VH-VL binders against Histidine kinase CKI1 (CKI1). Designs and how they scored, part 14

Target 1, 134 residues: Histidine kinase CKI1 (CKI1), of Arabidopsis thaliana (Mouse-ear cress) (o22267r987to1120)
Amino acid sequence: RVLVVDDNFISRKVATGKLKKMGVSEVEQCDSGKEALRLVTEGLTQREEQGSVDKLPFDYIFMDCQMPEMDGYEATREIRKVEKSYGVRTPIIAVSGHDPGSEEARETIQAGMDAFLDKSLNQLANVIREIESK
Key: E = the ipSAE of ESMFold2; O = the ipSAE of OpenDDE; V2 = 0.75 times the mean of E and O plus 0.25 times the DockQ between their complexes.

## First folded at step 7 (VH-VL; framework fv_recaticimab)

Design m2 (from hp1S with heavy chain Y101W; at its last look DockQ between E and O 0.75; V2 from the best seeds 0.00; counts 0 for: pae E 3.8 > 2)
Fold by OpenDDE, look of step 7:
Structure m2 (fold): chain C 134 residues (1-134), chain A 122 residues (1-122), chain B 112 residues (1-112)
Amino acid sequence: as target 1 above (134 residues)
Amino acid sequence: QVQLVQSGAEVKKPGASVKVSCKASGYTFTSYYMHWVRQAPGQGLEWMGYINPSGGSTKYHQNFKDRVTMTRDTSISTAYMELSRLRSDDTAVYYCARELWTGDTYSAFDIWGQGTTVTVSS
Amino acid sequence: DIVMSQSPSSLSASVGDRVTITCKSSQSVLYSSDNKNYLAWYQQKPGKSPKLLIYWASTRESGVPDRFSGSGSGTDFTLTISSLQPEDFATYYCQQYYDYPTFGQGTKLEIK
């Protein structure tokens, strides 16, 4: 189960489609950092109530860095705060049209994101492998 | 046969709520987004919102955001749309519609319910 | 919201006629990443639910007669009925699903 966070409708839709085509069985979507925070929080609450301590609400979160009101960086920071109280950490992958070697890419890591991926998602397998190896 | 069957006509007073059901059959219910579209008498089609396959995520048009609730019951392959604080201008035929999955992306609405007439009058 | 504008709002035609309906979007519904136009056409008869005719601007839905065709790209789209049949008299709607869905106001095709 993965979460796609993107304020752009078509980007969100296409990303979701691509992930499903790649074999992801469950893809959730939201259009804001605030909503992402809500979904993660609710998921963690439900997880606790159901005793599913071995299961994260989402296996991965694909986070758009640039969003109105709450950008991907702030959303990530807030999610990390919530997760800390539950002793969990969901891999958060920044999705951006910028160069992986750009300043923005470095900022994603500083914000608490685990990896950077361009919008094509072509390097998804490599990114996941890298995350899982940590 | 793939089909969506909606609940019967409703007559409500202003201020009341209405809950329309949409039962799916002939396909994997949990694999498709469900949309709701309404049509006032003699008017065009108006998109209200959608609920994702799992039911965990919804998106409502701003015109309905504070009055509409979309849910789904996977156990009986049924989607629901509840509209509260009804007004006379909510009088319309309400449709559920499945969003087509083309194998790589989501697209248009390929399957529609028969529609549910909701009449709001004093 | 993306605004969809159809032309004409209504027209009269005879069986056998070639009919053209146009739809214009307030912004492009062509996605550069997949080069697809997120545009659909529907047919609706009185008292019935809409029926999908065309999606991706030019792809016919299964079971739709080949006399129906869609064309266009970006902001300008056209639905064409090459030879109008009696059962084709109905209201037609364009729809974009590039963003949150919006519909044109409809085109009522009446018998002349």
Scores: ipSAE 0.566, ipTM 0.876, lowest interface PAE 1.0, mean pLDDT 93
Fold by ESMFold2, look of step 7:
Structure m2 (fold): chain C 134 residues (1-134), chain A 122 residues (1-122), chain B 112 residues (1-112)
Amino acid sequence: as target 1 above (134 residues)
Amino acid sequence: QVQLVQSGAEVKKPGASVKVSCKASGYTFTSYYMHWVRQAPGQGLEWMGYINPSGGSTKYHQNFKDRVTMTRDTSISTAYMELSRLRSDDTAVYYCARELWTGDTYSAFDIWGQGTTVTVSS
Amino acid sequence: DIVMSQSPSSLSASVGDRVTITCKSSQSVLYSSDNKNYLAWYQQKPGKSPKLLIYWASTRESGVPDRFSGSGSGTDFTLTISSLQPEDFATYYCQQYYDYPTFGQGTKLEIK
């Protein structure tokens, strides 16, 4: 189950398409960092209440770095705070239209993201493979 | 064959609610987003929102967000649209429509339900 | 919302005529990353649901006769019916799906 977070409608839908083409059967979308935080938080709370504590709400989150109000880095920091209470860690992949410069790489690590991917998503399969090899 | 079959016509009074069903067959229900579109008598098409059947997440057009609820039951491959606090100008034909997935990206609505006429009058 | 404007709102034509309907969007619906125009055309006959004719501006849906063609890019799009048949008299809508879907107001094609 994968969550795609991007405030741009078509970018979000195209990313969903590439994930489905790779064989991901359940791709969820949202359009803000705040909504991403809400979905993760509610998913963890609901699974605990229903006795499904052994399953994460999402296997991967693809988080756009630049969004209005709550950007992807802030959303990731808040998600990590919530996840700490449950002892879990969802793979969060930073998505940006810019190459990962040294400053963006540092921000990605400091926010708690696990990988970086440009918006073309050409390296999507490779990034997932590398995360799963850890 | 791929098909969307909607519930029958409804007559409602102002202030009531209506819930329209849309049963999918011939394809994997959870693999395609479902949209709801309405058409007032003699008018064009107005998009209301969508639901992702696999997770149940929704997005509503701003004009409806306080009055519409879209849900689904994956065990019977059925989507639902409920519109509350009905007004006479909600009189329309309500369609469900499947978002086509063409292998590379999403596309337009390739399969439409037959439409459900909702009439709101005093 | 992206506003879609169709021209004309209605027209009369005879069987065998060539018909052109235009659709203009308030902003580009061309996605530069995949170079596709996220625009569709639908046909709707009285009492029926819409039927998809063309998507990605110029790709015909399966089973749609080749007398229907779509063209254009960015903000300006055209549906052409090269030789009208009796079954083509209907209302035609353009629709963008680049952002949350919006439809043109429709073009009613009537027999002359």
Scores: ipSAE 0.325, ipTM 0.779, lowest interface PAE 3.8, mean pLDDT 87
ESMFold2 (binder alone), look of step 7: mean pLDDT 93; pTM 0.952

Design m3 (from a11S with light chain Y97W; at its last look DockQ between E and O 0.73; V2 from the best seeds 0.00; counts 0 for: pae E 4.3 > 2)
Fold by OpenDDE, look of step 7:
Parts: C-alpha cells; sequence; structure tokens
Structure m3 (fold): chain C 134 residues (1-134), chain A 122 residues (1-122), chain B 112 residues (1-112)
C-alpha cells in the first residue's frame, strides 16, 4: 500500500497509474501535505489500536516537493515527528520534475526524505532497492 | 458482459437524503475508479466525484463536498452515492460511471449505469 | 475548474452530411509528460446514458463506427462525423480529465 501526495491532479493520476502498472496493488492519493500527515497519523493510531505492529499504514509515500500551504519538505518533517512517537519510519520518496542533481534533490534528503525520483518514475525499482538495502 | 446496474427511481422531499446504488459485474470491481455524474432535466452532465478502487479515497466536486458521500462494498461489487439535505434543484438523473484503465493510464468513462432518477419535491 | 465550451450548442443536418463539433478548454489538457490530450467525446440519446465515442482526443472506443473521428490538441478539439447516419442524431459532449472531470454544455444534433 502506497500513498501518492501531489497537489496536481494529473500528476497524481499519472503517478498512480504507473505505480499500478509496476505491480502496486493499492495506491491511495491525497492532494496536500496536511492530508498526508493526517492519513499517516490516523493510520498509525489504527495500527496501534489493532495491534498490527508489523505493518505500516503505507509501505511507501511518494511526496511532491512543491505544494501549497504545506510543501513536501514540511510534510515530511511533520510525518517524521509523528512517526517517532510510534517508533516507525515510512520510506518517503520525493517525486519532482527537477533534476536529480538539483538543489531541490539535496533538500529532500535534508528534510528527511529517503530518496529522490523524477516524475517519470522510471527509476522506481532502483530507488526501492536502494532504500531496502539500508 | 461488463455492466453497471443502478437502483430504482427515488422521490424525496426537500431536506431528505437519497442513497443510490450501482452494482458492477463482468469485471474486477476493485481495479477501477467509480465516478458519479448527474444530469438535471434538459441540462448537461455534471461531475459529482469519484471513489478510488480500494474505497479509501474520494474526491468530491466543490458543489457537493459537504452533502455527498461515496462508498463501495467490494463484497458485492456495489458502489453507493448518498446525497443529503436534498433541494429541488437536486432533481436529476444520477449516473455511475466506470473510469477506463488501460493498465497504465486512466482515461474516460467507458461504462455507464442506466441512471437513477431522483425527484425532489415538496 | 477547467471550463469546456462547445460550439455550436445545436445544429441541424441531413443524412449524409459532414458534421463538425468543436470543443475548447479554458486551459490546455495536453500533459507534457506523456504528450497525451486528456479529452473525450460522448454521445447521448434521449432517455439513455452517455456513450463513450472518442478518448485521448482521437482514439475511437471499441465498436464506434469509423465515421466518427476526433482531432485537436491543447485547447481546441473537434469531433467529426464524415457522413451522418440516422442513428447519429443525438447530443454530444466533450469532457476533460486533465483535472477533475468537466463536461462541455453539449451539442444537440437534430435532423433538418
Amino acid sequence: as target 1 above (134 residues)
Amino acid sequence: QVQLVQSGAEVKKPGASVKVSCKASGYTFTSYYMHWVRQAPGQGLEWMGYINPSGGSTKYHQNFKDRVTMTRDTSISTAYMELSRLRSDDTAVYYCARELYSGEYYSAFDIWGQGTTVTVSS
Amino acid sequence: DIVMSQSPSSLSASVGDRVTITCKSSQSVLYSSDNKNYLAWYQQKPGKSPKLLIYWASTRESGVPDRFSGSGSGTDFTLTISSLQPEDFATYYCQQWYDYPTFGQGTKLEIK
């Protein structure tokens, strides 16, 4: 189960389609960093109540860096704060139209994101392997 | 045969709620988005919102977001649309529509229910 | 919301005529990442559900006669019926799903 966070409708939808093509069985979507934070928080609460300590609410979060009100960086920081109270960490992958070598890409890591991926998602498999190897 | 079969016509009073069902058959229900579109008498098509394949996410048009609830029951391949606080201008034919998925891309609405007439009158 | 504007709102034609309906979007529905136009055309007959004719601006849905064709890109689109048949008299709608779906106001095609 993965979460796609992007304020742009077509970006969310295209990403969702691509993820499903790649074998992801369940893709959830939201259009803001605040909503992402809410979904993660609720998921963790339910997880605790149900005793499902071995399963994260989302296996991966694909986070758009540029969003209004709460951008991907801030959303990530807030999610990380919440996750600390539960002793968990969800892989958060920045999805951006910028160059992987850009300043934005570096900022994603500083914000607590685990990887950077361009919007084509062509390197998804490689990124996942990298994350899982850590 | 892929098809969507909706519940029967409804007559409601202002302030009441209506819940329309849409039963899917002939395809994997949990693989497709379900949309709802309504059409007032003599008017065009109006998109109301959608529910994603898992049922965990919904998006509603701003005009309905505080009155509409979309759900789905995967065990019986049925989608639901509930509209509350009904007004006379909610009188319309309501359609469920499947969003086509090619395996990579989501596209247009390829399968439609037969429509459910909802009449709101005092 | 992306506003879809059709022209004309209504027209009369005869069997065998070439008919053209236009649809304009308030913003481009061409996605640069995949170079696809998120535009569809539907046909609706009285008392019936809409029927998908064209999607991706120019791809015909299965079972749709080849006399129906879609063209255009960006903000300007056209549905063409090369030779109008009796069963083609109906209302036609364009629709975009580049953003949350919106429909044109419809074009009623009547018999002259």
Scores: ipSAE 0.741, ipTM 0.904, lowest interface PAE 0.7, mean pLDDT 94
Fold by ESMFold2, look of step 7:
Structure m3 (fold): chain C 134 residues (1-134), chain A 122 residues (1-122), chain B 112 residues (1-112)
Amino acid sequence: as target 1 above (134 residues)
Amino acid sequence: QVQLVQSGAEVKKPGASVKVSCKASGYTFTSYYMHWVRQAPGQGLEWMGYINPSGGSTKYHQNFKDRVTMTRDTSISTAYMELSRLRSDDTAVYYCARELYSGEYYSAFDIWGQGTTVTVSS
Amino acid sequence: DIVMSQSPSSLSASVGDRVTITCKSSQSVLYSSDNKNYLAWYQQKPGKSPKLLIYWASTRESGVPDRFSGSGSGTDFTLTISSLQPEDFATYYCQQWYDYPTFGQGTKLEIK
């Protein structure tokens, strides 16, 4: 199950299509970091209340870095705080329209993201494989 | 055969609520987002919002967000739209519509329900 | 919201005529990453739900006759019916899906 977070409507729809073509059966979308935080928090709360659920609310989160109000870095930091209470860590992949410079790559890691991907999503499968190999 | 079948016509008074159902058949209900679109008499089409049947997440157009609730029951492949605090200008035909999946992404509404007429009058 | 403007609001035509309906959006609906125009056309007959004719500006939906064609890019789009049939008298709507969906006001096509 995958969450796509991007304030741009068409970017979310295109990412959803690419994920479904790869075989992902369930793709959730939202348009803000604040909503992403809410979905993760509520998902963790519900799974705890329902007993022994072995899976995360989402297997992967694709997080756009630049969004109004709560950007992707801030959303990731807040998600990590919530996850600490549950002892879990969702793979969070940064998505950006900028070329991945050394400074942006470091900020991605410092915020707690697990990988970086540009908006073209050409390297989507490779990034997932790299995360799973760790 | 892919189809969407909606509940029957409703007559309501101002201030009441209405809940319209939309039953899907012939496809995997949780794989496609469901949208609601309304059409007042003699008017064009107005998008109201959508629901992802898989997780139940919704997005509402700002004109409706304080009055509309979209839900679903995956066990019977049915989506619902409830509109509260009805006014006379909510008189319209309400449609459910499925997102078209065209290869890599969604681009249009390919399947529509038959429509549900809601009349609000005192 | 992206505003969609159709022209004309109505027209009269005879069976066999060629008809052209235009649609203009307030901003481009071309997505540069996939080079697709997120623009659809629907047909609606009285008492019926809309029926999808064309998506991506020019791709005909399955089962739609060849006499229906779409063209245009960016902000300016055209639906053409090359030889009207009796069943084509209806109201036609354009719709963008580059952002949350919005529809044109409709074009009513009547028998002359």
Scores: ipSAE 0.293, ipTM 0.763, lowest interface PAE 4.3, mean pLDDT 86
ESMFold2 (binder alone), look of step 7: mean pLDDT 94; pTM 0.956

Design m4 (from hp1S with heavy chain Y106F; at its last look DockQ between E and O 0.56; V2 from the best seeds 0.00; counts 0 for: pae E 3.4 > 2)
Fold by OpenDDE, look of step 7:
Structure m4 (fold): chain C 134 residues (1-134), chain A 122 residues (1-122), chain B 112 residues (1-112)
Amino acid sequence: as target 1 above (134 residues)
Amino acid sequence: QVQLVQSGAEVKKPGASVKVSCKASGYTFTSYYMHWVRQAPGQGLEWMGYINPSGGSTKYHQNFKDRVTMTRDTSISTAYMELSRLRSDDTAVYYCARELYTGDTFSAFDIWGQGTTVTVSS
Amino acid sequence: DIVMSQSPSSLSASVGDRVTITCKSSQSVLYSSDNKNYLAWYQQKPGKSPKLLIYWASTRESGVPDRFSGSGSGTDFTLTISSLQPEDFATYYCQQYYDYPTFGQGTKLEIK
């Protein structure tokens, strides 16, 4: 189960489609960092209530870096705060139109994101491999 | 057969609330977004919002954001739309509609409920 | 919101006629990444629910007769009925789903 966070409607839909085509069985979507935070928080709460401590609400979060009100960086920081109280950490992959070597890419890591991926998602397999190797 | 069956006609007074149900059958309920669209008498189609497959996320049109609530009951494959603080101009036929997924992207509404007539009058 | 504008609002035609309905969007509904037009056409008969006819601007929904065709790209779209049949008299709507869905105002096709 993965979460796609993107304020752009069409970008969110297309990203979701790509992930599904790549074999992801469940893809959830939301249009803001605030909503992402809410979904993660609720998922963690439900996880505790149901005793499903071995399963994260989302296996991966694909986070758009540039969003209004709460950008991907802030959303990530807030999610990390919540996750800390539950002793969990969901891999958060920054999705951006910038290059992997850009300043924006460096900022994602500083914000607590685990990897950077361009919007094409072509390097998804490599990014997942890298995350899982840590 | 894939179909959406909605609850019966409602007559409400201004200020009241109405909750319309939409029961899905013939497909995996939890795999599709559900949208709600209404149509005032003699008027066009107006999108109200959608609820995602899990029911955890919704998006409402700004015109209804403070008055509409969309929910799902997965156990009975039923979607709900509640509209509160009803006004006379809320008189319309309300439709649930399934969003089509084509395998690689999302498309238009391929399955519609039969519609629920909601009449708001003093 | 993307505004959808149909023309005409109404028209009269006879069985066997070629009918064309146009739809314009206030902004492009063509997505550059997949080169798809996020545009659909619906048919609605009195007292009935809308029926999907065309999606992706030109793809016919299953069961839709060949006489229905969709064309166009970007902001300008057309629904064509090559030879009007008695059962085709109805109201037609275009819809964009490039962004949060919006519909055209509808085109009522009446018998002459």
Scores: ipSAE 0.563, ipTM 0.872, lowest interface PAE 1.0, mean pLDDT 93
Fold by ESMFold2, look of step 7:
Structure m4 (fold): chain C 134 residues (1-134), chain A 122 residues (1-122), chain B 112 residues (1-112)
Amino acid sequence: as target 1 above (134 residues)
Amino acid sequence: QVQLVQSGAEVKKPGASVKVSCKASGYTFTSYYMHWVRQAPGQGLEWMGYINPSGGSTKYHQNFKDRVTMTRDTSISTAYMELSRLRSDDTAVYYCARELYTGDTFSAFDIWGQGTTVTVSS
Amino acid sequence: DIVMSQSPSSLSASVGDRVTITCKSSQSVLYSSDNKNYLAWYQQKPGKSPKLLIYWASTRESGVPDRFSGSGSGTDFTLTISSLQPEDFATYYCQQYYDYPTFGQGTKLEIK
């Protein structure tokens, strides 16, 4: 199950299409960091109530870095705070339209993101393989 | 073989609701987004919103956001669009349409239902 | 919303004519990441649902005759029917799906 977080309609739809082509059966979308936080929080609450503690609400989150109001870094920090209470960690992949400089790379790591992917998504399969090899 | 079959025509009074069904056959219902588009008599096409049948998530055009609900029942491969607080200018043909995926990305609407005429009159 | 403007609103032509319909979007519908124009053309006959002709600006849908072609990029697009047939009497719509879908107002093609 995958969550795609991007305020941009076409980026969100293209990412969903690529994930479906790779065989991902469940792709959920949202258009803000606040909505992403809400979905993860609700998923963790329902997981506890239903006794499915061995599964995460999402196997991966693709988080656009630049969004209005709550950007991807803020959203990731808030998600990590919520996850700490449940003792879980969802893989969160940063998605950006540019190469990160050293400062952006620090921000990605400090926010708690696990990998980086540019918006072309050409490296999508490679990034997934990297995370799964850990 | 692939087809979308919609429910029959409806006549409604202002203030009522209408629920149009769209039954899919010949393909995996949950693999394709379903859109709803309407067409008033003698007018062009107006997009209303979509549903992802896999998870049930929706997105509605702002003009309909407070009055439309899109749902689905995956056990019978059927999508639904309900429009409430009907007005006379909601008189239209309502279509469901399947979003095509080809190559690396999504495409336009390749399969359309036959349309459901909804008439709103006092 | 992205506004789609079609020209002309109506067109009268004879069987065998070459017909050109234009569509202009208020902003580019070219997505730079994949270099695709998210633009489609539909044919609608009276009393029938729309039929997809062209997607990604220039790709013909399966089963659509070769006389239909699409061209253009960015904001300016053209549907061409190279040799008009009697069954081509219809209204034609362009549609962008780069953002939440919007349609042109339609071009009614009348056979003389």
Scores: ipSAE 0.371, ipTM 0.788, lowest interface PAE 3.4, mean pLDDT 87
ESMFold2 (binder alone), look of step 7: mean pLDDT 93; pTM 0.952

Design m5 (from hp1S with heavy chain T30K; at its last look DockQ between E and O 0.63; V2 from the best seeds 0.00; counts 0 for: pae E 2.1 > 2)
Fold by OpenDDE, look of step 7:
Structure m5 (fold): chain C 134 residues (1-134), chain A 122 residues (1-122), chain B 112 residues (1-112)
Amino acid sequence: as target 1 above (134 residues)
Amino acid sequence: QVQLVQSGAEVKKPGASVKVSCKASGYTFKSYYMHWVRQAPGQGLEWMGYINPSGGSTKYHQNFKDRVTMTRDTSISTAYMELSRLRSDDTAVYYCARELYTGDTYSAFDIWGQGTTVTVSS
Amino acid sequence: DIVMSQSPSSLSASVGDRVTITCKSSQSVLYSSDNKNYLAWYQQKPGKSPKLLIYWASTRESGVPDRFSGSGSGTDFTLTISSLQPEDFATYYCQQYYDYPTFGQGTKLEIK
């Protein structure tokens, strides 16, 4: 189960389609950092109530860096704060149209994101492998 | 045969709520987004919102955001749309519609329910 | 919201006529990443639900006669019926699904 966070409708749709094509069974979507925070929080609460300590609400979160009101960086920071209280950490992958070697890419890591992908998601398998190896 | 079968006509008073059901058959229900579209008498089509395959995510048009709730029950392949605080201008035919997934992306509405007439009158 | 504008709102034609309906979107519905136009055409007869005719601007839905064709890109689209048949008299709607779906106001095709 993965979460796609992107304020752009078509970007969400295309990303979701690609993830499903790649074999992801469940893809949730939201259009804001605030909503992402809510979904993660609710998921963690439910997890605690149900005693599903081995299951994260989402296996991965694909986070758009640039969003109105709450950007991907802030959303990530807030999610990390919540997760700390539950002793969990969901892999958060930044999705951006910028170069992976750009300053923005470096900022994603500083914000608490685990990896950076361009919008094509072509390097998804490699990124997941890298995350899982840590 | 792939089809969507909706619940029967409803007559409601202003302020009441209506819940329309949409039962799917002939395809994998949990794999498709379900949309709701309404059509007032003699008017065009108006998109209301959608619910994703798992039921965990919904998106509502701003005009209905505070009054509409979309749900689904995978066990019986049924989607629901509840509209509350009904008013006279909510009188319309309400349709459920499946969003076509092509394997790469999502597209248009290829399967439609037969429609449910909801009449709101004093 | 993306606004869809159809032209004309209504027209009269005869069996055998070539009919053209246009649809204009307030912004482009062409996605650069996949080079697809997120535009569909529907047919609706009185008392019936809409029927999908064309999606991706030019792809015919299964079972749709070849006399129906869609063309256009970006913001300007056209539905063409090459030779009108009696069963084609109906209301036609364009729809964009590039963003949250919106429909044109409809074009009522009546018998002359």
Scores: ipSAE 0.617, ipTM 0.879, lowest interface PAE 0.9, mean pLDDT 93
Fold by ESMFold2, look of step 7:
Structure m5 (fold): chain C 134 residues (1-134), chain A 122 residues (1-122), chain B 112 residues (1-112)
Amino acid sequence: as target 1 above (134 residues)
Amino acid sequence: QVQLVQSGAEVKKPGASVKVSCKASGYTFKSYYMHWVRQAPGQGLEWMGYINPSGGSTKYHQNFKDRVTMTRDTSISTAYMELSRLRSDDTAVYYCARELYTGDTYSAFDIWGQGTTVTVSS
Amino acid sequence: DIVMSQSPSSLSASVGDRVTITCKSSQSVLYSSDNKNYLAWYQQKPGKSPKLLIYWASTRESGVPDRFSGSGSGTDFTLTISSLQPEDFATYYCQQYYDYPTFGQGTKLEIK
């Protein structure tokens, strides 16, 4: 189960298509950092109530870095706060339309993201393999 | 093999509600977003919104957001669209449609239900 | 919403004719990241649901005869039927899916 967070409609659909080609059967989409935070929070609450504490609400989150209101870095920081209470950590992959500078690389790490991916998504499978190898 | 089968025609009074069902078969229901589109008599097609059957999340067109509710029951592979506070201009055929993914991206709607005629008359 | 405008609203033609229907969008539906136009064409016969003919502006759906072709990019698109057959008399709709979907008002193709 994967969550794609991007305020741009077609970007979400293109990302979904690439994930489906890799064999991901369930892709959730949302268009804001606030919605992403809500979905994760609700998923963790529901998981606890149903007694399935070993399974995360999402296996991966693909988080667009630049969104209005709550950007991807802020959304990730808030998600990490909520996850700390549950003792879990969802892989969160930063997605950006440009190569990160040194400052963006530091922001990605400081926000608690696990990897970086260009919006072309050409390296999607490689990034997943690297995360799973850890 | 892959098909969407909708509930039968309905006649309603203004102010009532209608709930249309759309049963999927021949594919993994939870893997594809479902859209709802309506068509007034002699008119074109109007997009109403979609639901992700996996988690139940929805998006509604602004024109319907206060009156439409989309839900699903994954145990029977069925999506639902409920429209409340019906008016005479809600008389239309209501379709469900599955989004298509070809190759590695979104392609449009490949499978449509047969349509459900809803007539709103005083 | 992205507004889709079709022309003409109706058309009368004979079997064997070449038919052209145009569709204009109020903004570009070309996605630069994959260089695809997110535009589709549907055929609808009376009492039937729409049938997908063309997606990505020019790609025919499986089972669609090659007399149907789509062209155009950005904001201006054309559906062409190269040699009209009796079963082609229907209403045709363009649709963008670059953003939340919108449809053209339709073009009714009638037999002459």
Scores: ipSAE 0.568, ipTM 0.848, lowest interface PAE 2.1, mean pLDDT 88
ESMFold2 (binder alone), look of step 7: mean pLDDT 93; pTM 0.955

